# Ledger of designs, part 44: VH-VL binders against q9nrl2r1430to1533

Target 1, 104 residues: q9nrl2r1430to1533
Amino acid sequence: GGVHELSAFEQLVVELVRHDDSWPFLKLVSKIQVPDYYDIIKKPIALNIIREKVNKCEYKLASEFIDDIELMFSNCFEYNPRNTSEAKAGTRLQAFFHIQAQKL

## First folded at step 19 (VH-VL)

Design cc6
Fold by OpenDDE, fold request of step 20:
Structure cc6 (fold): chain C 104 residues (1-104), chain A 121 residues (1-121), chain B 107 residues (1-107)
Amino acid sequence: as target 1 above (104 residues)
Amino acid sequence: QVQLQESGPGLVKPSQTLSLTCTVSGGSIDYGYTWHWIRQHPGKGLEWIGSIRYSGRTEYNPSLKSLVTISADTSKNQFSLKLSSVTAADTAVYYCARGPYTSDNYYMDVWGQGTTVTVSS
Amino acid sequence: DIQMTQSPSSVSASVGDRVTITCKASQSISSYVAWYQQKPGKAPEPLIYSASYLYSGVPSRFSGSGSGTDFTLTISSLQPEDFATYYCQQANSFPLTFGQGTKLEIK
């Protein structure tokens, strides 16, 4: 098995994870730390989950991949007020993503 | 890729309620987007009517707020516009559109083809 | 509410011309401006988001610039298919608002 080049989806996930503003999105929100999160957010998702889906080739279309990423951001904005660190990080990361997504 | 299609009656009588539906294909309205209604009077510019997020949260144009209701039906993958007490001034091409769910950047990246609604007795 | 004042309302130009359309916001909206192109009988088509980023498929002759209150859409070398009406939109806050449009006509 030789070294495989990362797919566009894999590469973008790597870039998202490495982004300074990825910290709210790296893994699912802890129910212990945020007890009411899952009462509000019905479709939780995080970059680690998206990465797994990418690795499993579950995304057939770029739109499907983009949808999950956007869901991730929307969950953040739905739960976190605009002035929170999470929302601010999300805003910046989403902006980055939107630019990168145009290349998909 | 996501596609949006407006549907509804092309003719509405004054004082009646205009009802339009935007059918989304190639994507789910349950996902993290903002869904918009925009209209364009004949020969005029674009006017934002209102928006709905995937969570059901709505925003309305203040000039139309009392008359507008936007809702979503996830089971049909549709979102709808109701405009009550219409007048001739509500004659327009009505567009639905999609954009990101953001805190502060609500651009519209996908548009429907639009549907013409004429208000006339 | 944030008002978007677009200018000019109309402009006549020739193929190959450089065309500039301006949009002024009534208050600072950072870079949260989108531009759309609309041809007769058609829906608006997105050109630019976040003031300066082109959607995939948009020709590179289109460009957007600006921040704060002053925004510009530029077509570096007008092509026949570019004759249309263009709209700016502030995307920063509700209610969302559009400029009144600029009709780009052939000279």
Scores: ipSAE 0.899, ipTM 0.951, lowest interface PAE 0.5, mean pLDDT 96
Fold by OpenDDE, fold request of step 20:
Structure cc6 (fold): chain C 104 residues (1-104), chain A 121 residues (1-121), chain B 107 residues (1-107)
Amino acid sequence: as target 1 above (104 residues)
Amino acid sequence: QVQLQESGPGLVKPSQTLSLTCTVSGGSIDYGYTWHWIRQHPGKGLEWIGSIRYSGRTEYNPSLKSLVTISADTSKNQFSLKLSSVTAADTAVYYCARGPYTSDNYYMDVWGQGTTVTVSS
Amino acid sequence: DIQMTQSPSSVSASVGDRVTITCKASQSISSYVAWYQQKPGKAPEPLIYSASYLYSGVPSRFSGSGSGTDFTLTISSLQPEDFATYYCQQANSFPLTFGQGTKLEIK
C-alpha cells in the first residue's frame, strides 16, 4: 500500500480528464436528460468508469485500455451528430488521445 | 495486440459472389472502431471498397455500392465482404483493416495480411 | 468525391538522400491524411496519421507535413529498407480515397 508513481494508464486518464474537451465524457449520460440514449448506446462508458477500472488494475493490456477509450468516443459519435458540441469536443479529445496512446 | 486475418475462396467464377471474412483476434469488434475492406488489383494501387462501424452502419464505394455488402458478426468477432456478379476486373488482393470510429479522420491503423482472389472460368 | 493526386509516380534515390513525396487533395481536407508504406508482397503498413504524426516504431527519418490540400511525406536520409511503394490517403470523408502511389527505388 505504499505511494507509487502513476502508471501510464493513470497518467493518461488524468490528462484526458484535465483536457478542456473532456466534459461530455466525465460521467455516464443521464437517462433523465437524454431519455433515448440507452436505447441507442448498448455499452455505455465514461472516464470515471475507466479511471476506476485503472485503479482496480482491471486492464492487463494496453489494448484493453485503449479499447474502452475508443468505445467511449465511438458512443459519442454514434449518438451525436457531427455538428454538436459533444461531437466536436469528442473529435478534439480523441485526436489528443490518439497522439498520447502511441506512447503506451 | 489486435490482429486481422482475411479468409475465403481464392478462386471465384465469373457472375458468382465473392465472399470474404475478416477474423479479428486480440480485440473485439464490439468496441468503437471502423472496419474497412480495401483491395489492390495486380500491380495497381489501393482501392477502398467499404466500411462498417461497430454499430452496423456501413459506407460503400459508390462505384461498387450496388454490388457490395459488408456485415459484422459479433458472436464470431468477424466482419465480412460480399461482392456479387464478379468479373475478371475483381481479381485482386483483398485487405481488411481497422481504424478509429471518428467524425472526420478515418485512417487505418491495423491491416490484415491480405488474401488473393482470382476471378476465372 | 475527393481525389488524391500523388507525385511522383516513381523515384530513384541513393542511400542517404532526402526524398519527398507529395499528395494534393481536390478539396481541403484539413490535416486528415494518412501515409502508408507497402513493400513487395506485403500489406500496407501505416506510417503517419493526421498528416504529421508518426506511429510508434516508425523511424524518425520519416516525417509528414501539410494541411488543406497540399501534403508531403519526407524521408530525411534514405535507408536500404525504405525501398517500397508509398500511398497517401484522405481520411476526411467517404468515399475514402488513396493516392496513386509512389514507387521508391534505391540506386
Scores: ipSAE 0.899, ipTM 0.951, lowest interface PAE 0.5, mean pLDDT 96
Fold by ESMFold2, fold request of step 20:
Structure cc6 (fold): chain C 104 residues (1-104), chain A 121 residues (1-121), chain B 107 residues (1-107)
Amino acid sequence: as target 1 above (104 residues)
Amino acid sequence: QVQLQESGPGLVKPSQTLSLTCTVSGGSIDYGYTWHWIRQHPGKGLEWIGSIRYSGRTEYNPSLKSLVTISADTSKNQFSLKLSSVTAADTAVYYCARGPYTSDNYYMDVWGQGTTVTVSS
Amino acid sequence: DIQMTQSPSSVSASVGDRVTITCKASQSISSYVAWYQQKPGKAPEPLIYSASYLYSGVPSRFSGSGSGTDFTLTISSLQPEDFATYYCQQANSFPLTFGQGTKLEIK
């Protein structure tokens, strides 16, 4: 990506990290604390990893950036039942993301 | 960007199995999305058939659940619909579609062009 | 199952007219309604999600509103290219369901 896309991706990731509901997504899920997570989730990802990919200019297209963020939410909904705090946080943060992504 | 294209036979005889494939290009089917089949009956509106998530988890319209199977082949970047024991009521244009994987807001942001299936003796 | 009742089934209007299409859900679906435009011989195309958010590239004459059970799609100044059938979809829960469509005809 170009300079304007990098700034937009960085700004969006910063807004996601600052959101009150970001707590389940900041870092990868611990295998020690959640032993079965990696048996279920095949492509783990988190905001710190996405932010590093933005910093390293690894996204060629906005769709690649969006795909990683959607994967992050999908992993949350795949692993966590709807009634959990993690799934509820994911629902609210994903809704925020969908609104902000219109600006890309 | 992402494009979806349906393929399969246009004519199916009653009691046979309808089999359709959706080929995805410009994106990967094993990324975190929900992949849908929808059909449109002649002179009627749209009916959701079911969906498959990147994980392989499926949801089916209860009206079709015993007759429908949706599956994915990530090596070919495709997902497929099988509908058994078809009747004339299954005559429709069949669409594949993509939407976000979500807990409560399953809208569809990309649609295929559709393929017409006629069920006739 | 959540039924979506769309009205009217058809509307005939002139270029420049304001057109309103309604969709009613059989139970509350919050704001989780999508709208699609389908031109003859073509696939449905996304128009609006979450009741009021336009997809990129959708003309600003289109708008959506509503929450709970009652939703509207409005075209503020009808253009010749807006001849199409319009569908609402509840996106809240499975099975996903669509309204029966509104055919917009240009007089």
Scores: ipSAE 0.650, ipTM 0.896, lowest interface PAE 1.4, mean pLDDT 92
Fold by ESMFold2, fold request of step 20:
Structure cc6 (fold): chain C 104 residues (1-104), chain A 121 residues (1-121), chain B 107 residues (1-107)
Amino acid sequence: as target 1 above (104 residues)
Amino acid sequence: QVQLQESGPGLVKPSQTLSLTCTVSGGSIDYGYTWHWIRQHPGKGLEWIGSIRYSGRTEYNPSLKSLVTISADTSKNQFSLKLSSVTAADTAVYYCARGPYTSDNYYMDVWGQGTTVTVSS
Amino acid sequence: DIQMTQSPSSVSASVGDRVTITCKASQSISSYVAWYQQKPGKAPEPLIYSASYLYSGVPSRFSGSGSGTDFTLTISSLQPEDFATYYCQQANSFPLTFGQGTKLEIK
């Protein structure tokens, strides 16, 4: 909690959004473009939703914030084969996130 | 903070099935993590047994594959190990652990306290 | 399977000494090595992931390096609380495998 930790969550989300590899994660996957996604992924999440939760102070603990971001990456790896552009972007962005999350 | 706690019998007879449960607190097992079982033989190093992902997908050490089953119960926030046809060689301290779900970097960031299992008549 | 060969098996050192522990992988694993500290009767605790990144709360006297097949854990100035067994782990591919451990003892 606290005001200082809320600022850290916002700063981290902004850094993730600005990263070159954020493109698969900005918004929820479109059911029209990817019709089977929601049959496989039961807890969808994306950076815009996480950012809104930060803005609404919905995270009580740093671990809750970290869990949502890890869920975002795990959904990517669960749905997308390893050699896809989406999975490769996820791997690089997750590595960046793990370094930044050590500061929380 | 996430905590992991192993539970199960400390003594198992040869040829029986070893059953252990890892209870997760301070977090949920259906979030995007990989959940591992590791064991440590007396006076020896660590051996990875296998893992289960939040989706239910499993991976097992090939040396144990026909003998091991890892499963999850999200309603109890638990994941479990069953190891069949045990022998004295299965005597060890058993740990559960968590790591991030990754594509290529399977490290473990949280460990349980361990539970000692002895296989003896 | 990727074999991790850890050396030395044990080392005896004094407070303030620099201690170096090595791991060698039987094939390239990029930088995907983790290091763990285990004190007697306790669970392993994470020290380092991706060869060189410290976990939060790990003292800065610990450092890791390496890529490919050769990896090193260094304690720059040994403290009494560093008495433990240290394990490397290749994190690159299944089955995950560990070094056999290095027991660090005080002289």
Scores: ipSAE 0.608, ipTM 0.896, lowest interface PAE 1.7, mean pLDDT 92
Fold by OpenDDE, fold request of step 20:
Structure cc6 (fold): chain C 104 residues (1-104), chain A 121 residues (1-121), chain B 107 residues (1-107)
Amino acid sequence: as target 1 above (104 residues)
Amino acid sequence: QVQLQESGPGLVKPSQTLSLTCTVSGGSIDYGYTWHWIRQHPGKGLEWIGSIRYSGRTEYNPSLKSLVTISADTSKNQFSLKLSSVTAADTAVYYCARGPYTSDNYYMDVWGQGTTVTVSS
Amino acid sequence: DIQMTQSPSSVSASVGDRVTITCKASQSISSYVAWYQQKPGKAPEPLIYSASYLYSGVPSRFSGSGSGTDFTLTISSLQPEDFATYYCQQANSFPLTFGQGTKLEIK
């Protein structure tokens, strides 16, 4: 593929990935490192998966894209207590996302 | 685009249980959000009743907690409100709403149109 | 519980006027305040989240400010369609609570 102008979804994913607080969300949680994660989280998702979906044009509506991002954050808050580094990072990243999402 | 619509009987007798359902379209209640019930007595302000997260965790207004039950049915993409032992004070427009699942910022970004419930003999 | 004291309860204004509505929280809630507009017979419509951020589609004449305990909603130049009731909401912790509302009426 050649160089092309990024869509709004692509651009936002890039911004999310580049954010300092994206580290808990870059890829799926390791079952080896977190053995009980998938007992609690039934719809795991991460930025790399969302990026792939964007690249494959699987999002027809902005709401669908937003839903997956919100799922990602929801999973984080569901599993991680509020005082964890993951939850704190998620809080900041979600706030950033909410602002950016208004532009979609 | 997600849409919410309240449904249920518009008339309930005193001491009975008020039951309402919020049907969500254009999105799934199975993940990602917090779902709210709010009511507004005629000519009055807004009162939060309770909320349910996609995980099934609930929060209730302490003034109503003993009488309120909120549940979700993912198979129908609905969440419901039950308010027992109603009185005339429970006459109101009832709204369902959606907001993000956050740690500390529970605003409501999508609302239903509301359904009027009158408690009367 | 966090109480939200909204002022004034009603205000009369004319088209073109600058209008300010205040909401005071009983304790610090950072910037976790939302504002809603409600017209008669209609559901509340979200205007602002996180104290100062406008939802898409909300006219730029609306603005929100504040942090801690004191928050304001401002309409820089009132338009005919802006006459309605406005509510603030603290979004920081359960139980969620609203201000008592401000009815903005035509002078």
Scores: ipSAE 0.898, ipTM 0.951, lowest interface PAE 0.5, mean pLDDT 96

Design cc6
Fold by ESMFold2, fold request of step 20:
Structure cc6 (fold): chain C 104 residues (1-104), chain A 121 residues (1-121), chain B 107 residues (1-107)
Amino acid sequence: as target 1 above (104 residues)
Amino acid sequence: QVQLQESGPGLVKPSQTLSLTCTVSGGSIDYGYTWHWIRQHPGKGLEWIGSIRYSGRTEYNPSLKSLVTISADTSKNQFSLKLSSVTAADTAVYYCARGPYTSDNYYMDVWGQGTTVTVSS
Amino acid sequence: DIQMTQSPSSVSASVGDRVTITCKASQSISSYVAWYQQKPGKAPEPLIYSASYLYSGVPSRFSGSGSGTDFTLTISSLQPEDFATYYCQQANSFPLTFGQGTKLEIK
């Protein structure tokens, strides 16, 4: 909730976007480029959507914000084999996120 | 905040199936986490039993592989443990726990309160 | 399976003492160790993840270190509430495994 939490969520999502490994997560996976993605991933989400939810004050608790970010990573690991560039980027960005999330 | 609560019988007879349920509140099991069962034996430490991912994929401790089933019920926001053919060696405190879904770093950030299960005649 | 060997099994110490608990993995697990504190009758509580990162709300007197196979948990100045059992856990690969625990008692 409050203004302090909204600023913290915004700061964290900005840090995630600026991270070198954010490239698989900036926006939703293209159905045209990856036709089977939405057959496998039932709750798609990306950083641009999370940032929009922060801007609209849709997160009432830090845990709700954290849940969406963890969903983003879990979708990556569920769809992409561990040896792919996407999964490796996800591993590094998630590790960064886990450190930053302790500040919430 | 997310909370986990175990439920099930406290006393089970040998050769029966132990059935435990973990109820999740303040969050959804269909969100991107890994959900674990761990037990703590009398006079011994903690033993990981297995886990289920939000997608339904499971991992089991090889020591229990043919005896254990972990499943999820999204409509009740619960995940469950079944352990068949129990013996006195299965007497323990059983915990459910949550951790992030990761590629290589499966730590547990939320634990249930634990439920004591005794296997005896 | 990766075995986690924790030492000592128990330690008696006084309030204000520095205590170090060690955990050795049977093979390299990078920094993927978690530490938990368990008080009697309670579930384990998260203390440290990735060898050295404290969970929010954990007092700064707790610290963790290590990489590869050798890991330590240090309490720099024991407080009365720190008397508990401590477990390490390798988080790198399945099956997930725990050290056997270290019981920290008042001397």
Scores: ipSAE 0.606, ipTM 0.891, lowest interface PAE 1.6, mean pLDDT 92

